# VHH binders against F-box/kelch-repeat protein At1g67480: the designs that were tried, part 18

Target 1, 376 residues: F-box/kelch-repeat protein At1g67480, of Arabidopsis thaliana (Mouse-ear cress) (q9cag8)
Amino acid sequence: MQAFALSGKKRIVNHGMCFSKGNLDLGSRLSENFMDDPLIPGLPDDVAKQCLALVPRARFPSMGSVCKKWRFVVQSKEFITVRRLAGMLEEWLYVLTMNAGGKDNRWEVMDCLGQKLSSLPPMPGPAKTGFKVVVVDGKLLVIAGCCMINGSLVASADVYQYDTCLNSWSRLADLEVARYDFACAEVNGHVYVVGGHGVDGESLSSAEVYDPETCTWTFIESLRRPRWGCFASAFNGKLYVMGGRSNFTIGNSKLLDVYNTQCGSWHGSKNGLTMVTAHVEVGKKLFCIDWKNHRKMSVFNAEDETWEVVALPLSGSSRAGFQFGKLSGKLLLFSSQEETGQCTLLYDPDASPGTQWKTSEIKLSGSCVCSVTITA
Key: E = the ipSAE of ESMFold2; O = the ipSAE of OpenDDE; V2 = 0.75 times the mean of E and O plus 0.25 times the DockQ between their complexes.

## First folded at step 4 (VHH)

Design n7 (from s5 with E99D S100R F102Y T106S Y107P L108F; framework vhh_surovatamig_d1)
Fold by ESMFold2-Fast, scan of step 4:
Structure n7 (fold): chain B 376 residues (1-376), chain A 121 residues (1-121)
Amino acid sequence: as target 1 above (376 residues)
Amino acid sequence: EVQLVESGGGLVQPGGSLRLSCAASGFTFSTYWMSWVRQAPGKGLEWVATISQSGSEKDYVDSVKGRFTISRDNAKKSLYLQMNSLRAEDTAVYYCARDRYYGSGSPFDYRGQGTLVTVSS
């Protein structure tokens, strides 16, 4: 049955509209494009791309519907580079919100000023928890997780991609190992998944990397010890994995596992953090809220591997929920508390001491599940 | 509707024992990690103990290790906390809490009304 499983996985990749499949066929596409009508009549294609780059991002789905050639341009990594050079890049915040019933999840989108944009189309597949979200090449990936099937918790290997330029979902290659509550981060254009729980609820030590150029997952060196509920952050071509549990000894030890993407090896230290409720990377720092103590943020400086503590201005609640976002180099703290309801705080790490926290005008329609920032 | 109902609190002398119970309803109890959290007078919430879905994994705050035991009965949809060698510092309202940091980022999303434990002579 492994032959059918492997064949099915390859077919899923071939049936999906994977961005790197377009890059792989570039020579053939260039020959076709040379023989086709110009991208914009009367202009060389390079100049046409410069003109298209000046269009506001909100119009990209409409541009992609004009013809296949424009669709290919809008989806391309090259187009992000052209827009960067034109000074036209836009930073948008994507927040997955859940209503009070816990069964209606919706992606909300906001521009760099916090103004609401249109919602995303629904995610494909069954509703899941324990999944991870990551951004690579301007695309949002929703990876794996678990769902309830016939009263049993079932781990998934499904991977979905949202293309912000086309406002559409597609399916990518499945993970080699179904998992939930794993660590996930993007490092130098590749997506890493580490640990989690597997199909039988077992703790995993396996790790995989996704290459957008080949549209494939490949195993990397496993962790020395399995761990779940862990989180990851990326600094200087390295993947930092912290927190989580496998047994109570590991959870108490503050184990930090660091993967060097250049030499392909893991190094361990005890200068990490135990399980966290929320984390976000801004610049060269990792901001964390401890799972047990919501009165303080723990801040990791990747340059010297030191920790500092920042007080939170919020009072505790038995129904407190915290999630981070980031926008314009600043932290957003989404809070849903019993007495205050839903609120958003803004933390500016570059502001004068004592003035770093402010109330944000951003109002979510529900509790924040997770958020990502996409620049395109 | 998710409901958690605690019982078993009361007045006990230092060195005494109490067993807390929590009855859960309105959700699939066996699929959630469950915790006990407490709030001492004039203080914030403190996490005390956690138990995995099957009961195979347990963790405790350092101050109660060796004294408290968390357990569950999935058939009865019940969570328990056996408290031995009680100290004055254990005086608090004890809450049964549902852990849902999976996806929601919150260590608990629901708690009961609580049960008061007073350790005093």
Scores: ipSAE 0.005, ipTM 0.312, lowest interface PAE 10.0, mean pLDDT 79

Design n8 (framework vhh_surovatamig_d1)
Fold by ESMFold2-Fast, scan of step 4:
Structure n8 (fold): chain B 376 residues (1-376), chain A 120 residues (1-120)
Amino acid sequence: as target 1 above (376 residues)
Amino acid sequence: EVQLVESGGGLVQPGGSLRLSCAASGFTFSTYWMSWVRQAPGKGLEWVATISQSGSEKDYVDSVKGRFTISRDNAKKSLYLQMNSLRAEDTAVYYCARESYSSSWYLDYRGQGTLVTVSS
C-alpha cells in the first residue's frame, strides 16, 4: 500500500547526494524560484552548460560555490557527457596512501602528467579495513569494511561518496548486509558488491547492486557458494568474480562466477584464479598478481576468455607488497619492499616486447592501499 | 614493536614430520589472520597456508593439502604448522606472516624464518 502511494515521488537520500529516477520534478519545494533562474544571465541553460563545460576541472569546487543550480550542474553525470562532447574530460589518479605507522591514511591526487594536486579532505567515520573503492558517475565510493571495537572486528555497512567536483564527502545509503573483504565492481553505471565476511565473520553468498538514480541498494541473485577475499571485474555488461575462500570448503576456489546484468543470473566456470594480491582492468584485459609459487602476473583477455602470463621485473628474495593503478591506458605497479622501500613501475601494453616495463616518475608519499582513476 | 619468531625447522628425511611454531608479540594476535609462506633456494616466495582469527577457516596450497595442518593458540599468541609426509620439494625457509588490515592478501609483517631441509 505505501509503495503505490509513494510511486513516482522524488526522493533525496543521505545529505541530498542522491536523487530519484528521472530527476524531473514539478513539486513546489524542488521547483523553487532559483531553479527557474538561468544558469548564466542572457543565455539558455543548454548553452550555459556548454560554456561551464569548458572550465578546467581544478575550478569545479569554486564553480560549485557560486549558487545551488551551478552546484547541481557540476555534480551531474550529464555534465560529464557535456564535457566529453566538448573534448574537456580530464583523467586524474587518486591513491590512498598509508605511512609506515599505519595511522596516517590520506588520498593523494595526480593529473595525467603525474603532477601532484592537493590531497582530499579526510574520510568521514571510523578508520576501516577490508573496505572496497569504486568509481561511478565520476564519484568515488568507499564501501563497508570492518573496524576494531573493544578488541573485536565489527563489520560495517557504511557507504561514503567523494564528489571530485565539490571536493567533499557525503554518506550514501548503507548496504543491506554489513560486510568486509568482498568483491566490488561497477557495471554499466551500477555498483555491485558480492560475498565477503558478515557480522559474525561468516562467509557470505549474498550480493547487492546500487542504483545511483534511486540511491538504493537491492539484493540480486546470491552466489551458488559463499566466498570472501574474492575480487571482481566488469566486461561487456557482465560481472566477473574470482578467487577467495569459503567456510564450507577446504582450499581456495578456482571458480569464475559471472553475473549477466541483462538476464540477472549467475553462471560458473573453473577458468578463474585462486590467490591474488592485486588486480586491475586495462582495456579488455584483467591483470592479476599471484602470491602463490613464482609470484606471476596472470592476464585475462575478456574477448576470448583466455589467460596468459607476463613476467614481473620486480621479483626478488624479499617480501613485497603490490598494488595496481591505471593512468592514460597504462598500468602502474606500486611496490613496497622491505616495508619502507617504495617505487612505481609503468607497464605499457602497446610497447614492443621487452620494453613494456619502465620506471614511473610517480612517487607516493607512503604505501599504496588502493587507487582509482576518475575522469570528469 | 611487532615481532614474529619462528622455530622448529631442521633436517628431516623424506616421509618424516616437523612442527613449526611462531611466537607473536607487540600486537593483538587474536584479531589477525595469519599465514605461513616459504622460499625455496633460488625461488620466489610461495604462500603455504592461512588461518582465520578464531581458527575456524583454513586454506592450503594444493601441493601441501592433506599433508600440512595450520593451527593457532590465541591465549599463547602462537601459530603452528604441522608438516607430515615431507618431500624434497618442501625444502625451504618457512616464514610466519601477518595479514594486513588494508588487504586480506597483503602480508604486512613476517619473521626471520626457520630453515626446513628434507633430504636423506
Scores: ipSAE 0.000, ipTM 0.287, lowest interface PAE 13.1, mean pLDDT 78

Design n9 (from s5 with R98K S100V F102W S104T T106S Y107F L108Y; framework vhh_surovatamig_d1)
Fold by ESMFold2-Fast, scan of step 4:
Structure n9 (fold): chain B 376 residues (1-376), chain A 121 residues (1-121)
Amino acid sequence: as target 1 above (376 residues)
Amino acid sequence: EVQLVESGGGLVQPGGSLRLSCAASGFTFSTYWMSWVRQAPGKGLEWVATISQSGSEKDYVDSVKGRFTISRDNAKKSLYLQMNSLRAEDTAVYYCAKEVYWGTGSFYDYRGQGTLVTVSS
């Protein structure tokens, strides 16, 4: 064999299970029947869940410490449904910030008014880049990526979950294929990962889907062409994959790959966008900032698959690092400049033309790496 | 736009040496981590070496440690790879790569056409 040793591993079928550290202590005889005991003595469980749903979200970690049955309720996706029906849902913004020097990455949490609430406990595992973040069932997933270990670039298959109700991290089933700089999006309660770079730095065409109910990753139909540095968005039960490159010698692609989750097949067109440095979905629209055109947003309308351009209200010609957030149906644009520091702009897509941009009072502790909004 | 132009490749005997160069333009070279990556015929990409913005931090794939040295000249906007004690398995197209931060990760971008290194008798 020449310059490369083949170090890749391939599995056809995944029978993995969710990792749970809570299984180390199954409890005493008295706690073994907790499923038969009422949530609140004297109340039916349905009424008890309605009572628990009225508690402010910030108190959920404390509620989870009361007993095993309350912990189970608080972390369940069904509890989010109960809170929605009670009108008690809270929208919180989670922003991963990096300080100068890149060694202190922290998750900052803000409420719907931009008031800082807390910082998350540190992410488990080694520090990584090229990972993707997604929200499913009110949980934050941090998926895969790569790191430098003993002088070698190592692609990861690790998946970690942050439970915002318990304020704790856990490990989920690993991806079947270790990857970084891949596309990731949630579609109808399932998480899709597509493409990226594998263990030998090869461009990947493989794709996988995670089912939170079975806690397993399974392969789906591969892309017709490998791609890395791409991104994904979800609209109407479909996964839209754009951007990236097939290899290091071929430039950015306008290929749009669309996966239909109902029929399980890919379809391609050439109406995608090339290199995108920041993207966010609001309603039926995808907002993108092109690497080459920092003064404008390219906006994709998923209903008719057309593009339009929206000007950015930025003075000067100086390049800034941009990342998106979303809060209360509006876009946040996080900007970091070496000389001027961080600033946040707010874009309201429903405002009159020419009045959509405003300055936000939100100030980050460092440069925005990524952000997610979690409603629970 | 961003341009990276690699040079210095060629045919060399086992045990020989080559110095690769990369000329950068269209971006602020001194603010980016830079890397060398290679691709052997019919194989995927392999990261070879990386260097920090100031040149104070360097890292290498295990197979080239002690043989290859990465360096940079920010005033000249140039990246270099000194390759000593070359082996047949070092035969590849070598690419100069700028690390680009994109979303929740980073990747190597704006590499040029590469420079071919052939190690053969």
Scores: ipSAE 0.000, ipTM 0.259, lowest interface PAE 11.4, mean pLDDT 78

## First folded at step 6 (VHH; framework vhh_surovatamig_d1)

Design c1 (from s5 with Q53Y G105E; at its last look DockQ between E and O 0.01; V2 from the best seeds 0.00; counts 0 for: pae E 9.6 > 2, grease 25.1 > 24.2, placed apart)
Fold by ESMFold2, look of step 6:
Structure c1 (fold): chain B 376 residues (1-376), chain A 121 residues (1-121)
Amino acid sequence: as target 1 above (376 residues)
Amino acid sequence: EVQLVESGGGLVQPGGSLRLSCAASGFTFSTYWMSWVRQAPGKGLEWVATISYSGSEKDYVDSVKGRFTISRDNAKKSLYLQMNSLRAEDTAVYYCARESYFGSETYLDYRGQGTLVTVSS
């Protein structure tokens, strides 16, 4: 951290501490007072970190309130590594739900057994739609979207981060271009946003990448043509953008745009899907449900770019949409059946074909808008 | 507020034709993809057809391809479904739907009461 110019950066975070390359010795002096205390009296700090790594994840906010040094450790990437090596990682499911009537969104949190934990604080700012969520460095980002103002949608560039260790929201750098209904995914620790609609409702071909280390968004190569209502998934250092529409395509577009992050270029093919209402990555596969109300999942294998189909075990009577969750390498299928309550299915892609589907005891308090899984 | 009003349903013999209409208000109709969806008695909701905001792109469920034609008139803020060669299996309440986004995914927003199509010999 550089003490001369703390203005211009809002937060010093464990993984995103802003650092001036010209004043290394000054930065170390600003941190000396909490680095000198032992984490645990009578233990070397490396042993203390191993002891702290054994504490259940639910206790992290309490640990972060002990002192500045404990807060710094709990927020650090090194701590996650120590917990992984100790076999202590805990996987939590975060689901954004909407109450009946569609007025109130909240984040619900549950552990791998489906036991509910505290809800998150409300997301900052006005209610928005067309935003995207992503996990990077164990933190939940909520990116952009739009609000209805005077009968028209107004795009936002806002980016908010939820820190699981502090149980709080903070604001990150804005996008270069305000957008909604865009594609978003994380690739190798960086966050990509592609396309969507801009401030004046125009269809966008622009794309940006967020580097958590510099806390900045920068443009990457644009798509050849605008795309909106699309989604993205990441496999093997590549960003796969599919679904949605462009005002330059004829018919339902099966265009698949692939960005290779190593060489910085797009590659297109007609091997995508047209309309996708839910998607999730499990392992090296992408599972999609089409909005045309078919009772199947289309499954994309990124290794050979082939598609296959998996039948859903439910047919004939659902008026509900579906959304995915992911937990323990398995796929959760949330239904928003209005008449009979919530019905959650669990799909294990690695199980024998006759045993892949089960009912899940996970219950949501409302309709699933989106979900992420965070391991810490 | 978004409002969708379906009309044009009725009783028709197998092999007959009907034209459904949907009047839209409360949003900029010409910037949205629109769809028809249907619900047969005792069955779930099924997608039927979709049309791009300009009308240049159209898609249909396989069971109605070649028989149904979706169209729109952006000046009149109206969506249409021309239904030819009707079959008993087409009996359903038909809803006009707007494509909408919430969070990261797409859903169909249908708010009207629908219009009943009955195909019976």
Scores: ipSAE 0.006, ipTM 0.361, lowest interface PAE 9.6, mean pLDDT 79
Fold by OpenDDE, look of step 6:
Structure c1 (fold): chain B 376 residues (1-376), chain A 121 residues (1-121)
Amino acid sequence: as target 1 above (376 residues)
Amino acid sequence: EVQLVESGGGLVQPGGSLRLSCAASGFTFSTYWMSWVRQAPGKGLEWVATISYSGSEKDYVDSVKGRFTISRDNAKKSLYLQMNSLRAEDTAVYYCARESYFGSETYLDYRGQGTLVTVSS
């Protein structure tokens, strides 16, 4: 009668910490009560909004401090629309700069004339690399990236938003998948994140979309092949994913993946580019600097889907890396070299042949990490 | 339900040609890379050819390069493999397979029942 000792394997119920998705529904907790108050006493709210829309952009933070209702209006997407209709939109250039020591990153802001404005408050979170920046509804989003912790790269899912009207940072919902060196673009008011490296440095094929209205990230159809170091651009309501590397690259194929946001499907299109060190959209053109050749730009025309090459006006053998900016329909080239005082180049795509290149008076305090242009 | 149904297999002489077809259903066909794989008698599964979403990219195992052509019709949700200059070593069950990616891994998540190709004199 052999007593079979039933070794009771204690199921350690791993209490999964339900990270309560803190619905930072910052939008919905506006107490119903303040919405009933007139925006400006004695005026209909539509007229009041028009009045507020005439205020210079530099005064928006002060406007937001008047009352909760004013703050709500000034931060709203609608306010940008009202300003557009009033002809009051102002284009500002935001540049993240890094000092020569690589430890001091700060956002610089310039107006359309290249005049420096007040600096942004410090960006929340740890210093990261491999993050992406995007503009949606007049807001600056800083998405994901990685940082070194105890000698290891740690991927982030953190998303921060800067409200240019309120001059304030907030945290948005985290990505579903932490990542760095991924592609990111805004398409029709939604932010798409594609590929990159994951938490273990693995290449990702997953893609996510952020809806600002619901404040949520959701998965979309994955890429066929994982890609890191790729970039994204938006044309005609489609998301184009170009460049980057994959362990599954077939030969020297320049993969171009196109996502149709209407039908929610990927398709392969014409040949894209290899790894790009910098890219920017100006109008219907995509400007790229190839990682192999920093003396020329590759320019994609979305209208006819053609590529052209534009030589950079560089003298000598200098392997100068550049980052892009855009302002007033012009392309800005910022030197990525640590040497303070390099001239910013300006390319005017509408200028007569031979006169497209100029020197810009825009001077950065450090090397350009990234830039965005925000109109409000 | 995802379904892949192969057809077009048969007996062919060396040097002959066959065209395999695969009918796909139950998923958005145009959003997946598709592959042909084969299993010869007594051998493991071998990858043969892959085609991208639109068909703009194609890849082949070295042994079939220049002889086989993979193609697709997204409107018909169909995958094809044109096999020319067939050899005895091409004898196998051929499977249509859907390629998927999850994270960093590529896998064949669905395959058909296969169609037998026999190359014999």
Scores: ipSAE 0.007, ipTM 0.260, lowest interface PAE 9.3, mean pLDDT 84
ESMFold2 (binder alone), look of step 6: mean pLDDT 87; pTM 0.879

Design c2 (from s5 with S100L G105Q; at its last look DockQ between E and O 0.04; V2 from the best seeds 0.00; counts 0 for: pae E 12.3 > 2, placed apart)
Fold by OpenDDE, look of step 6:
Structure c2 (fold): chain B 376 residues (1-376), chain A 121 residues (1-121)
Amino acid sequence: as target 1 above (376 residues)
Amino acid sequence: EVQLVESGGGLVQPGGSLRLSCAASGFTFSTYWMSWVRQAPGKGLEWVATISQSGSEKDYVDSVKGRFTISRDNAKKSLYLQMNSLRAEDTAVYYCARELYFGSQTYLDYRGQGTLVTVSS
């Protein structure tokens, strides 16, 4: 009588946390009822919007707390247009900083004078790397990335949005494909995501575009070759993808892929850069730090598609990596070295030759991970 | 210019041994992590082993643990892979690769032309 020990495999019912897709369709659930109320009693709504547009940016969260209609107006892209017309736009620098331990990331905000403002609420989600940040319609998007889970790198499709007017984070629609170390840029109000590494660490050729109006990601034409570690910039309504590598290429690729948003097609050239550790667009110029040489910047002029080299004012054998910021048409260079207290460099492209470099008074609390400039 | 030149590949019987070498030039070899990667016919690139700047830290893909040993000589600017108990599945082009810390990730920024290792009876 052989007792067959029925090893009861306890089905660990992974309670999949149904993250309810709270479609914060914040746009559609404006109950018809509050839209009928005047924005400011006794004023036409257009005049009321103009009045609100005169309020300093630092007080936008307070305005958003007045009523639902005010909140709706203040968070709208239209409001930025009204402020533009009123000459009330304010440019702020947002910098994600990391402490020396690498475990504490926080967003710092500075005004156009470099004065520190109130800190952002903690960014939602797990600590990630390989994500990209982009600005669209005056909002900060933190897109995808990866995290280490049980010794494995896990790609994310999560997208978070920070509304500067509401001082709040929200979750947007997920990417169709989870990815990290991809290229990302805003072009004509749309956010493009290109290439990167996928869930299995594979190189991706897929590209997606986000439409803020529909709150949806859609696939566009894929790259000809999978590409990771690339970066993107936008010029004249086109998406430029540079740098990075392909598993099929020996060495670093200098391929430049250009996406025509009107035609929906890619074209390529060999006039790109290799691996870039930092990049920023200032006006019609793209500033890049090449991974091979941290003592110079490569500057791309989109008008004539030429490259120039600008030496960094560095003394000694400093292997210091830099991250970029921009403020008031000037380039900021943040040291990536963990040593708190490094001077921020400022490059003024409009300054006279020999006087372009200055020291900025901007001091970060940690190493710069990334930065964005948001005008509202 | 960064150069990595692999050598030591060849035909070997199952259970045999090979020692691969990589000569590095054009960069400060001792300041970089180095890796071996391989590509089998019809397969993608696979990481095999990595070694720290000083050689104090080593890591291997599971399939080669206990059989392969990565080492380096910084004075000679050389990377080595001792391969013992070779199997048919180890048949691949082996590449020496330099590791680059880029952002928050580690990348292989340069690799050599590779050396072919064929394990066959």
Scores: ipSAE 0.013, ipTM 0.357, lowest interface PAE 8.6, mean pLDDT 83
Fold by ESMFold2, look of step 6:
Structure c2 (fold): chain B 376 residues (1-376), chain A 121 residues (1-121)
Amino acid sequence: as target 1 above (376 residues)
Amino acid sequence: EVQLVESGGGLVQPGGSLRLSCAASGFTFSTYWMSWVRQAPGKGLEWVATISQSGSEKDYVDSVKGRFTISRDNAKKSLYLQMNSLRAEDTAVYYCARELYFGSQTYLDYRGQGTLVTVSS
């Protein structure tokens, strides 16, 4: 990879090509004088974008600091498309860890080889729990949750976004309803939040959707019954809400609530799970670890709505907890407790039977609270 | 105001039985999971048993399985713990507690004043 500087000159062989100033494809919201200048002096902007796309992802904050035009390009969806076509997309794993004292949450970042990168800046605001994280448009969102204030548990509506190009946090629009222990997932570029507990600890049936283009939350159809302590996964334009509890059921149930984003309605069945400690989506499958038995994964196939079981290669306590990571289409299982002989496990769902499990050398500096994978 | 009032503790010989009761008020009892926890002299709190809203799911710490039975009566807003085959190690103050499931963890957000169970020869 070769770096370009604004003041530097490069030898460029012109094969009789004509270059003009007027080939910029920027929207009307960016009508400033500097947007008429070339990205790199002496290069057409299309060529300059292809050159910038070859720069390693670790340099994006530096590129965004060059000028406003470079920052806009690096943050654009077009730039990610150029990098994809060039085969330059990089997959990074972001893990929120907590130290043994439970006082310090920090985001650790590592590349696809498990090599540690710089940690993120601290999240704004007080430490919270019961929040959810999601990736949309290559950005990390940390949504809502609650914290203890003056001896009372207080639900939050706060939404924070981490921008990899600026290496900084910013605050997005608040939820319409403050909530914690809610379900959250991204579906087709939009973020959905469903249920949970509200400001006074009330059980919620309400649901909201975030549109990154308008930067607003709006209500969608509510669940028929309140649900909390639940999670969500997205498959084929549908939002699957599972787990947790509902105060209107007469007993434990495997309720599965499915929202079809195309028609805007909910459908229910009894083909879900009641309690899980971790979940992750790979392809068209959802992998879950049961609260009562950490020796297996329950695997949901969204295409036919069937469940199967994959045994974990463990010897020892069935109460050894795990949290998931995802890297290169494979699952990472991080131990959530300090246990002798419990290495990070790697599961390849596409490998031949009998060769799907390996040990990973990835080490975290603390217990995994959650993780996301961001490709840019 | 949430209130949980335990009763039924006392002195019992090893191998004996007691039934603990907990009267709940100030909240919708039938919508909460409930627990019993205990604190032996000079030790921290230990979870003993948990029961779902309807009573259809129950779970126990290994040391009491087969000896203790948790139950509830939602009409009477009452939680119970039947303790059989009591041992000296069961000596503790027993607390009735309300569960709050939050952030993938279970919290006990309210508990009573406790009832003392003493098991001695």
Scores: ipSAE 0.000, ipTM 0.234, lowest interface PAE 12.3, mean pLDDT 79
ESMFold2 (binder alone), look of step 6: mean pLDDT 89; pTM 0.899

